# VHH binders against q9p7j3: the designs that were tried, part 76

Target 1, 174 residues: q9p7j3
Amino acid sequence: MILPLFPETQVHVFVYENVSNCAAIHEQLISQNPIYDYAFLDAATILYKKQVYSAIIRALEDRRDEQMKTKTIHSEVILSLSPKTEISSAFRQFSMTKKSKNIVVVKIDSKLTEEEEFERLDKLVEGNRVEFSDEELQKLIDFKVLKKNYKLDPSTLENPLASILSSIALRGYS
Short names: E, the ipSAE of ESMFold2; O, the ipSAE of OpenDDE; V2, 0.75 times the mean of E and O plus 0.25 times the DockQ between their complexes.

## First folded at step 7 (VHH)

Design p19 (framework vhh_5c3l_4; at its last look DockQ between E and O 0.45; V2 from the best seeds 0.00; counts 0 for: pae E 6.2 > 2)
Fold by OpenDDE, look of step 8:
Order: structure tokens, then sequence, then C-alpha cells
Structure p19 (fold): chain B 174 residues (1-174), chain A 120 residues (1-120)
């Protein structure tokens, strides 16, 4: 996938449900295995495709403007999902944990086709790939977690997407 | 094995200063963003401050802005927290935490912590 504003950057997003080896993936990430150079998100925290895209775009903009707070674009994507400026908070809120069962995986600066990237990633993730769509994400979301992460209330729940996107876009400006 | 060890805590009067240190080992220190978190009695963990891998970017909780300064020495694998104008509400156990360069933080791992007590 090519983003209009970043034509030189190829992005891929994958969704897995019923992942059995998140703990093992966790260990590889902790050891900083370069084969695992992805953003691994907890699907329980993701409600919309546009939420993910917004975070990706924010991260890419930060990179372009030399404003990244984290070392890698993938970590910046995780940070960008959060309305909070604190790195630890963002990671705690949105990153995959060893107990996660459903995950969203983001690859930035891919040199491979989507299918090729999937083949590589499928060797790392033991789960079922599902479509990256709002319909599938809605099945995996934990609304309690979502509400907590974005401080959604009855007024903002009328249009949660708008609230989420605003939180992402305006992080650091409150 | 990843290890973190906080130090520098103690008892100080209101308005006093402390400098906390966190010695890191068992991983490539300069590949990680770092954080200070604290836990006061009866309260949950609170993020105090974050610093990027290079030290170029820092953030602070509103409660400590203007008083605390986070820094790091990547050559010494050490994280610091300079705490000035300390208040009784700053009393807590302070921990350092890591974040993976690939976006998977070591959020379940922290040192034993160092006690900071601000009291007259």
Amino acid sequence: as target 1 above (174 residues)
Amino acid sequence: QVQLQESGGGLVQPGGSLRLSCAASGFTFDDYAMSWVRQAPGKGLEVVSDISWSGGRTTYADSVKGRFTISRDNAKNTLYLQMNSLKPEDTAVYYCATHSKYGFPERDLRGPGTQVTVSS
C-alpha cells in the first residue's frame, strides 16, 4: 500500500486473531531480533482502519519533520496511536502484550509486495489472518480499553472515530 | 538478562532536591527509550518522564514540569532524573523502565525502585 502523501514509502497492515505465540513474539521483540521489525499492536485497542492509518501518517510526518520521539518508525506508530505524549503510556495502551490474542501488525518501508510480506510474517505469527477492515476490527475490539485509552465519554461516543482521530492528530497540543 | 537498578532516593525536606540514577545492563541501552515512573502509597503507577533513545526528546507529567529533568548518558548506560523543588506529593517509589526500539517496550520490567520521601 502506498500513501498519497508519502509515495516513496510502502506500508502493509495485517490482522491476526487467535494468536497462540504472542509470548514468543514478545521475547523476540525484547531481544531486538531484526526479523521482527514491525509494529505489533493489540487488536483490542484498534477500532478503525483510519485509526491505524492516522497513526502511520502521524509517525511518517514526524519522521519527515525530524520530530520523532522514538528511535524507529514502528515505535513511533505505536506512540502516534496515543493521545498522551508519554512514550510509556502509549506503549502500555496500544502495544501487543505477551497475553494478547489478537494483533494488528504494521510494516513501514517495506521492500516486498503485500503477499511476500505476508509470507514472511506468517512464519512469525501463529494465528489466523483476517481482513484488515472495520468489520473485522470491530469483532476484536475491547470497548472498555478503547474508552479508557481515548477517554471517551457519552458525548464523544456519538462519533468515536472523530474523537480518536482528533486525539491522534492533536497529541501534544492540548 | 536485562537489569535495571535505581538509586539516589532518600528523605528530603520540601523544596529540596534529589538526583536519581538508573544503571542499565543486559541490553543495548541506546536502542531504547527510557522512562521514570513512580508509585505513591495507595496509588497506581504514574509516568513521570520519558526520554528518547538519543536524549533529543523528553516529556514530563504536568505535575513535575519545570521541576524535574530527565537525561541519559548512553556511554555509561545510565538514566538520570534531577528532581528540584520537591513536594510532599512527590513521595513515592521511583522506577526506571525501558522501551524497545522496535516498538515493544519492556513495560513489565523495572528495577527494585528507589524510595523518595519528601517531608518536613
Scores: ipSAE 0.033, ipTM 0.336, lowest interface PAE 6.0, mean pLDDT 90
Fold by ESMFold2-Fast, scan of step 7:
Structure p19 (fold): chain B 174 residues (1-174), chain A 120 residues (1-120)
Amino acid sequence: as target 1 above (174 residues)
Amino acid sequence: QVQLQESGGGLVQPGGSLRLSCAASGFTFDDYAMSWVRQAPGKGLEVVSDISWSGGRTTYADSVKGRFTISRDNAKNTLYLQMNSLKPEDTAVYYCATHSKYGFPERDLRGPGTQVTVSS
């Protein structure tokens, strides 16, 4: 995918449902295996494609401006999903856990073709790949988790997208 | 081989100041964002402050904002917490911790801690 503000940056986003090996993936992330240098998100936290793209754009802006808080662009994407800039909470709120069942995987600046990334991820993730679409994401979202992560009240739950995108773009900063 | 060692804790009167240090070894210190985390008696862990790998960005818990300052010296592999206007509720064991560069949510490496007691 090509982002208007970052046309030279390659972005791949994959969605997997019914993943059976999240515990094994989690162990590889704990060991910091560079093969697993992706943003592994819990799909329970993602409602729209625009949510993921907004976090990616924010992370790329922070990299461009030499303001990344974390050392990898992929961990910066995870941080950028959070309404606050506190690292521990962001990772706890949005990252895949050993108990996750559905995941969203982001790869930025891939050294591989899209086909090669597909083949690579199919070896790492034991689950069913589905399209990265609002329709598929809305089947996997946990609305209680979304409400808690973005502090949505009943009035904003009726149209959460604007609040979510504002939180990601500004993160409490004007 | 990764090791974190806190120091600088002690007993102080309310309104006093302490400076905590965390010496890091066995890894590339400036590859990691860092935090100070505390645990008061009978309570869970509270993240007090965090700092980017470069030191250019910081975040503070509302309970300490304006009183505490986090900083780091990457040339010395050392993280600091300057604590001013200390309150009895700041009494806790203070730990430094690394944050995963791959963004996993599990508890990162932390040191053995240093005790801070604020009492009259």
Scores: ipSAE 0.711, ipTM 0.860, lowest interface PAE 1.1, mean pLDDT 88
Fold by ESMFold2, look of step 8:
Structure p19 (fold): chain B 174 residues (1-174), chain A 120 residues (1-120)
Amino acid sequence: as target 1 above (174 residues)
Amino acid sequence: QVQLQESGGGLVQPGGSLRLSCAASGFTFDDYAMSWVRQAPGKGLEVVSDISWSGGRTTYADSVKGRFTISRDNAKNTLYLQMNSLKPEDTAVYYCATHSKYGFPERDLRGPGTQVTVSS
């Protein structure tokens, strides 16, 4: 897809459930294998499409403004999901781990159509692709993790979107 | 071999200043964002300040804003923390830390730390 403020930047987001090879993907990322140049997120931490889009937009804005904290745009997306400025917390809270079962995968600066990028990614991920939608994300979320990551209380847990988006937008300013 | 080594801690009077240094080796220093993290006696770790890989963006904990300044010299592979107007509550072991270039926390590293003590 193309975001209006970033018309030259093609972004694709994929969701996989029941992934059996997260440990293998993790090893490839540690080895700096460029074929795995994506942001791999644990789907247990993602409830809304807008959560992911807001983090992407924040990362792209920081790149445009030469304000990225991290070296790669994909690691900057992971950081941008966090309400905290501390980088290690963001990676611990949102990145795919060796034990993840469901993942959200982001590709920024893609030169491929969505289906072409999927064909490449499908060779790397052993799992079932599902729609990137609030309905599918809601099936994969861990609400205990969401509450902890964004400091949600019972009054906000029924409809936490505004609190989450505010945390992403105001990170470092509040 | 990846190594981080802090220095510059010590005993200082309230209102005084210290400059901490962290020497880095064994990796491409300017590919990594860096942090200063502290641990007060009996407390958990607190991130004091972060600095981007280029040095162009910094952030600070509210408790130190206006008093502490983080900086880096990528040519010398060194991270700094200038600490002014020190208070007794700044007493802690201070650590420098790197953050994973690819967003995986298993590669975050920190040094052994340097003690800062602020007392009369």
Scores: ipSAE 0.091, ipTM 0.540, lowest interface PAE 6.2, mean pLDDT 86
ESMFold2 (binder alone), look of step 8: mean pLDDT 81; pTM 0.827

Design p2 (framework vhh_5c3l_4)
Fold by ESMFold2-Fast, scan of step 7:
Structure p2 (fold): chain B 174 residues (1-174), chain A 120 residues (1-120)
Amino acid sequence: as target 1 above (174 residues)
Amino acid sequence: QVQLQESGGGLVQPGGSLRLSCAASGFTFDDYAMSWVRQAPGKGLEVVSDISWSGGRTTYADSVKGRFTISRDNAKNTLYLQMNSLKPEDTAVYYCATHSKYGYPDRDLRGPGTQVTVSS
């Protein structure tokens, strides 16, 4: 994928459903195994492709401006999904947990081709890969989780895209 | 082996100030975001503040905004919490905590804590 504001940045996004080894992946992330240097998101928190892209753009802006709060671009993507900019809150709200069933995985600045990342990640994740599309994401979302994470009321929940994107772009100032 | 050691707690009257320190060793301190977490009697853990690996970005819980300041000295491997205008509700054991390099919270990577008591 090519981001207009960061055309030289290689971005890959993968979606997996029915993942059986989230606990094992989580332990690798806690242990800081560099093979697992991806942003592992709980798909229950992601409604739109644009939501993920907005978080990626925000993280890349923070890296460009030397304002990253976390040490890796992938952890910064997870932080950037949160409207509050608190690390613990953001990871609690959006990251994969040991109990996650469906995940969204982001890779930035890969030295591998998209095909090679597919092959690598398919060996790490025990689940079924599906298309990264709004249609597939809407099958995996938990609207109670989304509503809580972005503080949506029933009127906002009818068309939440603008509210979600605004929260990501203007986080910390709202 | 990660080691975190808090100090600077004590008894103080409402409206007073304390400065907590956390000495870190056994890991590359400037690769890690850090937090101050507290636990009041009968309450759960509350994150009061966090700070980026570089020290350039901070956040605070609403309960302490404007009163507490988190900072770090990467050359000395030390984290600080300056606490002003202390209230009885600030009475708690305060823990220094680190996050993994990938941002994930790690409860095993916290110190033994330092007691802060705010009372007349």
Scores: ipSAE 0.527, ipTM 0.775, lowest interface PAE 1.9, mean pLDDT 87

Design p20 (framework vhh_5c3l_4)
Fold by ESMFold2-Fast, scan of step 7:
Structure p20 (fold): chain B 174 residues (1-174), chain A 120 residues (1-120)
Amino acid sequence: as target 1 above (174 residues)
Amino acid sequence: QVQLQESGGGLVQPGGSLRLSCAASGFTFDDYAMSWVRQAPGKGLEVVSDISWSGGRTTYADSVKGRFTISRDNAKNTLYLQMNSLKPEDTAVYYCATHSKYGFPNRDLRGPGTQVTVSS
């Protein structure tokens, strides 16, 4: 997928449900295995495609402006989902855990086609692929987690997308 | 391989100042974001501040904003925490910590800690 503000940057987003090996993946991420250089998100935290793309755009802007807080673009995507931009909180809030069952995986600057990345990820992730769509994400979201992460109140529930996107865009100023 | 050693703790009066240092070795220091984490008596761990690998971006817990300043010297492999206007509530063991390159926390990437005591 091509982003209008970053047309030369290749972006792939994958969604897996019923993942049985999250603990093994988590261990590989802690050990810094470069094969696992992706943003592994807990699908319980993602409601919209635009939420993921907004975080990607913020991470790419920070890389362009030499203002990345973390060392990799993928960790910067995870950080950019958080309103607070504090690394430990962002990763606690949005990253896949050993207990995760459904995940969203982001790859930026892939040297592979989307099909080749699918082949590679299918060897790493033991779960069922589903379409990256608002419909599929809405089946995997945990609204209690989402509301807590973005401090959503009852008055914003009718327009959670706008509130979420504003939180990502303002990053620590809300 | 990763070694972190804090220093600079001690006893100080309310309103006083202390500067903590963390000497890092065994890894490429400027590849990693760094944090200061504390544990007060009877409480859990609290991240008080973090700093990007380059030093250009910082974040502070609301409890310490305006009073603490985090900084780093990548040439010296050293992380600092300047603590001003200290309060009894700041009494804690202070740890420096790092994250994996992918940002995931690792308990093995913490130092042994330095005690800060603010007397009332």
Scores: ipSAE 0.524, ipTM 0.780, lowest interface PAE 2.0, mean pLDDT 87

Design p21 (framework vhh_5c3l_4)
Fold by ESMFold2-Fast, scan of step 7:
Structure p21 (fold): chain B 174 residues (1-174), chain A 120 residues (1-120)
Amino acid sequence: as target 1 above (174 residues)
Amino acid sequence: QVQLQESGGGLVQPGGSLRLSCAASGFTFDDYAMSWVRQAPGKGLEVVSDISWSGGRTTYADSVKGRFTISRDNAKNTLYLQMNSLKPEDTAVYYCATHSKYGFPDKDLRGPGTQVTVSS
């Protein structure tokens, strides 16, 4: 996808369900293998496409303004999903774990086409690729995790989108 | 091999100040965001402050905000924590930590720690 504020930036988002090799991917991320330079998110934390895009836009704004807190754009995307700027908590809240079953993978500034990234990721991830859509994401979300990560109360849980987007957009101000 | 070594801890009276230092080696220091983490007796780990790779952005836990200042000197590969208006509840082992460049939480590496005791 092409973002209106960042038309030169290539963005690809992939969703995998029933992933059987999260422990192996986790080990590659621990070793900082550059082949795995993606934002590997736990799908239990993502409810809407707009949630992911808001975090991507925030990370790209921070890169443009030379205000990135982390050194890679992909780690900045993970940080940008968090309502707070504290790095350790953000990574623990949103990153894939060895126990994850469904993941969302973000690639920014790929030198490959979207089709080539699909082929590369399909070799790294042992799971079923599904459409990046609100319908598919809503099958994978864990509302208890979402509520905890965004400090949602019962009054916002029925329609949390505005609250989530506001948390992502405003985390850099107050 | 990543090496982190804290120093500057000690015994101080309530209201006093201490400056902690963390000497880093074995990695490109200015590629990593850094944090100070503490553990009080019988309690879990608490992140007290973190700082961007460039030093331009910082965060603080509510418990220390306004009293502690995190900073770094990338030319010297050193992280600092200036602690003012110390309270007995600040008593803890303080650890210097790095964060994963790829956003992975289990890649946080810590030093051996330095003891801070605030007592009259």
Scores: ipSAE 0.654, ipTM 0.840, lowest interface PAE 1.4, mean pLDDT 88

Design p22 (framework vhh_5c3l_4)
Fold by ESMFold2-Fast, scan of step 7:
Structure p22 (fold): chain B 174 residues (1-174), chain A 120 residues (1-120)
Amino acid sequence: as target 1 above (174 residues)
Amino acid sequence: QVQLQESGGGLVQPGGSLRLSCAASGFTFDDYAMSWVRQAPGKGLEVVSDISWSGGRTTYADSVKGRFTISRDNAKNTLYLQMNSLKPEDTAVYYCATHSKYGFPDHDLRGPGTQVTVSS
C-alpha cells in the first residue's frame, strides 16, 4: 500500500490466523535475528485497517521529525498503537506473545513486493494467511482487550474507530 | 550477553536526593530505549521513567513527574536517574531495563537492582 503523506515508503501488512509457532518466533526475536525485523502484533488488539495505518503514519512522522523513541521503525509502530508514551506498556499491550494464535505483521521499507514478503513470511510463520481487511480483523479481535488498551467506555464500544484513531494521533502529548 | 548493573541506592531522608546509575555492557547501548522500573516490598513492578535511544524523548510516571529526571550518556554506556524531593513512597528496589528493538514484550531485560530507602 501507498500512504498519501509517505508515497515513497513501502508498507506491507499481513494477517495470519491459527499460528502454531509463536514461541519459535519469540526465540528468534530474543536472538535479535534481523530476518525477523517486522512488527509482530497480536490480532486480538487490532479491529480496523485504519488503526494499523494510523500507527504506521505516526511512526513515520516520528522518524521524519527525528523523534522516534525506539531505534527500529517496526518497534515504533508497536509503540504508536498505544495511547501511552510508555514503551513497556505498549509492547505488553500490542505485541504478539508465545501464546498468541492470530497475528498481524507489518513490514516497512521492504525492497520486496507484497507477494515476495508472503513467500518469505510463510517460511517463518506456521499459520493460515487471511486478507488484511476489516472483515477478517473483526473475526480475530478481543473486545475486552481493545476496551482495556484504549480505555473505552460502554458508549464508545458500539463505534470505537474515532476514539482509537484520536488516541493514536494524540500520543506523545501529555 | 546483555549485562546491566545499577548503583547509587541507599538510605535518605524525606526531601533528600539520590542519583542512580546503570552501567550497560554486552550490546550496542545506543540502539536501545531504556527504562527505570521499581518494585516496592510486596508490590508489583512500576515503570517510573523511560528514555529514547538518543536521549531526546523521555516519559515519566505521574507519581514521579517533576521530581525525577532520566538521562543517558551513550559514550559511556550509562543510564542515570536523578531523584529529588524523595518521599517514603519512593522506597523500592530500582532496576534499569532495556527494551526489545523489535518490540517483543518478553525481551525486556533488567539488572539486579539497587535498594532505595526513604525514611526518617
Scores: ipSAE 0.491, ipTM 0.771, lowest interface PAE 2.3, mean pLDDT 87

Design p23 (framework vhh_5c3l_4; at its last look DockQ between E and O 0.46; V2 from the best seeds 0.00; counts 0 for: pae E 5.0 > 2)
Fold by ESMFold2-Fast, scan of step 7:
Structure p23 (fold): chain B 174 residues (1-174), chain A 120 residues (1-120)
Amino acid sequence: as target 1 above (174 residues)
Amino acid sequence: QVQLQESGGGLVQPGGSLRLSCAASGFTFDDYAMSWVRQAPGKGLEVVSDISWSGGRTTYADSVKGRFTISRDNAKNTLYLQMNSLKPEDTAVYYCATHSKYGFPDQDLRGPGTQVTVSS
């Protein structure tokens, strides 16, 4: 995907369902294996493509402005999904866990083509790759998790997307 | 061998001030965002403040906003928490903590903590 404000930045987003090796991926992340330098998100937390892109844009803006809070662009994407800039809660709220079943994987600044990244990730992730689309994401979302993470009130919200995007855009300006 | 050691806690009267320090060793300190976390008697852990790897961005819990200031000296591998206008509710063991470079909470490492007691 090409972002209008960051046309030179390569962005790849992958969605996997029924992942059986999240515990093994978790061990690689604990050991800080650089091969696993991706944003590994729990798909239970992602409802829309625009949600992911908004977080990516925010992370890229923070990198451009030399305002990244975390040391990698991928951890900054995870942080940027959170309505609050507090690192610990953001990672707990959005990151893959060893118990995750469906994941969203983001890669920024890949030196590989999209096809090569697909081949590489398919070797790291034991699951079924599905299209990165609102329809597929809606099959994997946990609405209780989403409402808790974004403090959504279903009695007042006509469209969760507007509230989610506002939370991401206004992160740190409360 | 990652090591974190807090110091500077103690007894203080309400309205007083304390400065906590956390000495870090065994890793590249400026690769990691850091936080101060506290645990009050009979309560769970509360993140009171965090700071970017560079020191340029900070966040504070509403309970301490305007009273506490987090800072770091990367040349000295040291994290600080300046605590002003202390309240009895600030009584807790204070821990410094690292955060995962790859966005995973199970990589958070904490020191042994330093006790802060605010009493009249």
Scores: ipSAE 0.677, ipTM 0.850, lowest interface PAE 1.2, mean pLDDT 88
Fold by OpenDDE, look of step 8:
Structure p23 (fold): chain B 174 residues (1-174), chain A 120 residues (1-120)
Amino acid sequence: as target 1 above (174 residues)
Amino acid sequence: QVQLQESGGGLVQPGGSLRLSCAASGFTFDDYAMSWVRQAPGKGLEVVSDISWSGGRTTYADSVKGRFTISRDNAKNTLYLQMNSLKPEDTAVYYCATHSKYGFPDQDLRGPGTQVTVSS
C-alpha cells in the first residue's frame, strides 16, 4: 500500500489471530533479529484501521520532520499510537507481549509486494491471518484496554474513532 | 544476556540531590530508547523519564519536570538520572527499562532497582 502523502514509502499491515508463538517472537525481538523488523502490536488495543494508519502517518511525519523520538520507524509507529509522550507508557500500552494471542503487524518501507511480505511474515508468525478490517479488528479488541489507553469516557465512547485520532494527532500538545 | 543494574540511590533530605546510574550489558545499548521508572510503596509503576536512543529527545513526568534530568552515555552503556530538589513523594525504588529498536520493549526486563528515600 502506498500512502498519498508518502508516495515513496510502501506500507503493509497484517492481522493474525490465535498466535501461538508470541513468546518466541518476543525473544527474537529482544535479540534484535533483523528479519523481525516490523511493528508488532497487540490487537487487543486496536479498534480501527484508521487508528493504525493515523499512527503510521504520524510516525512518517515525525521522520520527515526529523522529530522521531525512537530510533526506528516501527518503534515510532508504536509510540504514535499513544496519547502519551512517554515511550515506556506507549510501548506497554500497544506493543505485543509474550502473552498476546492476536496481533497487528506493520511493515514500513517495504520493498516487497503485500503477498511477498506476507510469505515472509508467515514464516515468523504461527497464527491465522485475518483481513485487516474494522470488522475483524472489532472481534479482537479489548474494550477495557482501549478505554484505559485512550481514557475514553461515556461521552467519547459515542465516537471513539474521533477521540482516538485526536489523541494520536495531538500527542504532546495537550 | 541482557542485564541492567541501577545504582546511586540512598537517603537524602528534602531539597537534596542524587544521581542514579544504570549499567547496561548484553545488548547494543545505542539501539534502545531507555526509561527510568519508579515504584513507591503501595503504588504502581510510574514512568519518570524517557530518552531516545541517541539522547537527543527526552520526556519527563509532570511531577519531576524541572527537577530531574535524564541522560545517557552510549560509549559507556550507561543511563543516568540527575535528581535535584528531591521531595518526600519521590521516595521509591527506581528502575531503568529498555525499549527495542524494533518497537518491542522488554517489558519484563529491569534491574533490581535502587532505593531512593527522601526524608527529613
Scores: ipSAE 0.205, ipTM 0.652, lowest interface PAE 2.0, mean pLDDT 91
Fold by ESMFold2, look of step 8:
Structure p23 (fold): chain B 174 residues (1-174), chain A 120 residues (1-120)
Amino acid sequence: as target 1 above (174 residues)
Amino acid sequence: QVQLQESGGGLVQPGGSLRLSCAASGFTFDDYAMSWVRQAPGKGLEVVSDISWSGGRTTYADSVKGRFTISRDNAKNTLYLQMNSLKPEDTAVYYCATHSKYGFPDQDLRGPGTQVTVSS
């Protein structure tokens, strides 16, 4: 897909459940294998499509403005999910780990159609692709993790979207 | 071998200043965002400041904003923290840390730390 504010930047988002090879993916990514150049997120931390799109938009804005903290756009997406600016807590909270079971995968600056990108990604991820939708994401979320990551109070936990999106949009301004 | 080595800590009176340095070796320094992290006695780690890989963006904890300045010299592989208007609450071991360029904190490095003590 192409976000209106970034018309020359193609973005794809995929969701996989029951992934058995996160440790292997992790090893390939840290060894800088270019085939694995994606952002790999733990789906237990993602409840909404808008959560992911807001982080992508924030990362792209920071790249445009030469304000990226991290060296790669994909790691910047991970940072942008966090309500705080500190990098290590964002990575600890949102990145896929070797023990993750379900993942959200983001490709920025893709030169491929969504189906072409999926065909490549499907060779790398041993799991079941599901639709990138709020309905599917809700099945994979861990609400205890979500509450901790965004410091949601009991009054907003049932519909936390506005609190989460404002945290992403306003990070670094207060 | 990969190393981070902090220096410049010591005993200082309230209101005083210190400049911390962190020498990096054994890795490509300018690939990494960096931070200063502190641990007060009996407390957990607090990130007090971080700086982008290029040095172009910095952030600070509210407790140190306006008093501390982070900087880096990528040609010298060195990270700095200028600490002004020090308070007793700033007493801690200060650590220099890297952040993974790939989003995985298990690849982060941290030095052995330097003690800063603010006391009259």
Scores: ipSAE 0.183, ipTM 0.608, lowest interface PAE 5.0, mean pLDDT 86
ESMFold2 (binder alone), look of step 8: mean pLDDT 81; pTM 0.824

Design p24 (framework vhh_5c3l_4)
Fold by ESMFold2-Fast, scan of step 7:
Structure p24 (fold): chain B 174 residues (1-174), chain A 120 residues (1-120)
Amino acid sequence: as target 1 above (174 residues)
Amino acid sequence: QVQLQESGGGLVQPGGSLRLSCAASGFTFDDYAMSWVRQAPGKGLEVVSDISWSGGRTTYADSVKGRFTISRDNAKNTLYLQMNSLKPEDTAVYYCATHSKYGFSDRDLRGPGTQVTVSS
């Protein structure tokens, strides 16, 4: 996909359901294996495509402005999903865990085509690939997790998109 | 092979100041964002402040804003916390912590901690 503000930046987003090897992926991330340099998100935290895009745009803005808080663009995407810029909370709230069942995977600045990334990622992730769409994401979301991460009240839960996007854009700055 | 060692804690009176240091070894220090985390008696862990890998961006818990300053010296592999206007509520064990380079939700690696006691 092409982002209007970052037309030269290649972005790929993949969704996997019923992943059986999250513990193995987690071990590779702990060992800092560069093959796993992706943003591995828990799908329980993602409701909309726009939520992911907003975090990507925010991370790219921080990279452009030389204001990245974390060392990789992928960890900056994870941080950017959080309503505030505290690193520990953001990673705890949005990152895949060894107990995750469904994941969203983001790759930025890929040297590979989308097809080549699919083939590579299908070897790393033992699960069923599904379309990156609001419809598929809504099957995987955990509304208790979403409510907690974005501090949503009952009225906002009926249509949370604007609140989520505002939280990402504001990121606790006043 | 990550090692973190805090120092600079002690007993101070309310309104006093302390400067904590954290010596890091066994990893490329400037690849990692860092934080100071504390645990007061009978309470859970609280993130006090964190700092970007470059030192250019910082955040602070509301409880310490305006009183504490986090900084780092990447040439010396050292993280600092300058604590001013200390309050009894700041009494805690203070830990230095490093954050994942790849953004996973594993437990942050911490040093053994240094005790700060604010009392008359």
Scores: ipSAE 0.649, ipTM 0.835, lowest interface PAE 1.4, mean pLDDT 88

Design p25 (framework vhh_5c3l_4)
Fold by ESMFold2-Fast, scan of step 7:
Structure p25 (fold): chain B 174 residues (1-174), chain A 120 residues (1-120)
Amino acid sequence: as target 1 above (174 residues)
Amino acid sequence: QVQLQESGGGLVQPGGSLRLSCAASGFTFDDYAMSWVRQAPGKGLEVVSDISWSGGRTTYADSVKGRFTISRDNAKNTLYLQMNSLKPEDTAVYYCATHSKYGFGDRDLRGPGTQVTVSS
């Protein structure tokens, strides 16, 4: 995908369901294996494509402005999903865990084509790839997790898109 | 391999000050955002403050905002916490922590901690 404000930045987003090797992926992230330099998100936390894109745009703005809190653009994407700027809670809220079953994977600045990233990532992730679409994401979301992460009340939970996007765009500035 | 060693804790009277240090070794300090976390007796872990890899951005828990200052010296591989206007409620073991470079949420690497006791 091409972002209007960042036309030279290559972005790939992948969704996997029924992933059986999250514990193995988690061990690679702990060991900081550079092959795993992706944003590995728990799909239970993602309801919309626009939610992911808003976090990517925010992370890219912070990189442009030399304002990144974390060292990799991918960890900055994870931080940018959180309405707070506190790193530990953001990673705890949105990152894949050993017990995750469905994941969203973001790659920024890939030197590979989307097809080549698919081939590479399919070797790392033991699961079923599905389309990155609102329809597929809505099958994987946990609304209790979403409500907690974005502090949604019952009225906003029925149509949370604007609230989520506002939280990401304004995170720590409101 | 990764080592974090806190120092500077102790007993201090309410209204006093302490400066905590954390010496880091076994990893590239400049690649990591860092935090101070604390645990009071019988309570869970609370993130007190964090700081970007460069030192340019910080956050603070509401409980310490305006009283505590986090800083780092990347040339010395050292993280600091300046604690002013200390209160009995600040009594806790204070831990230095690193955040995952690749953004996993289950684990921060922490040091063994240093005890801070605020009492008259």
Scores: ipSAE 0.620, ipTM 0.826, lowest interface PAE 1.6, mean pLDDT 88

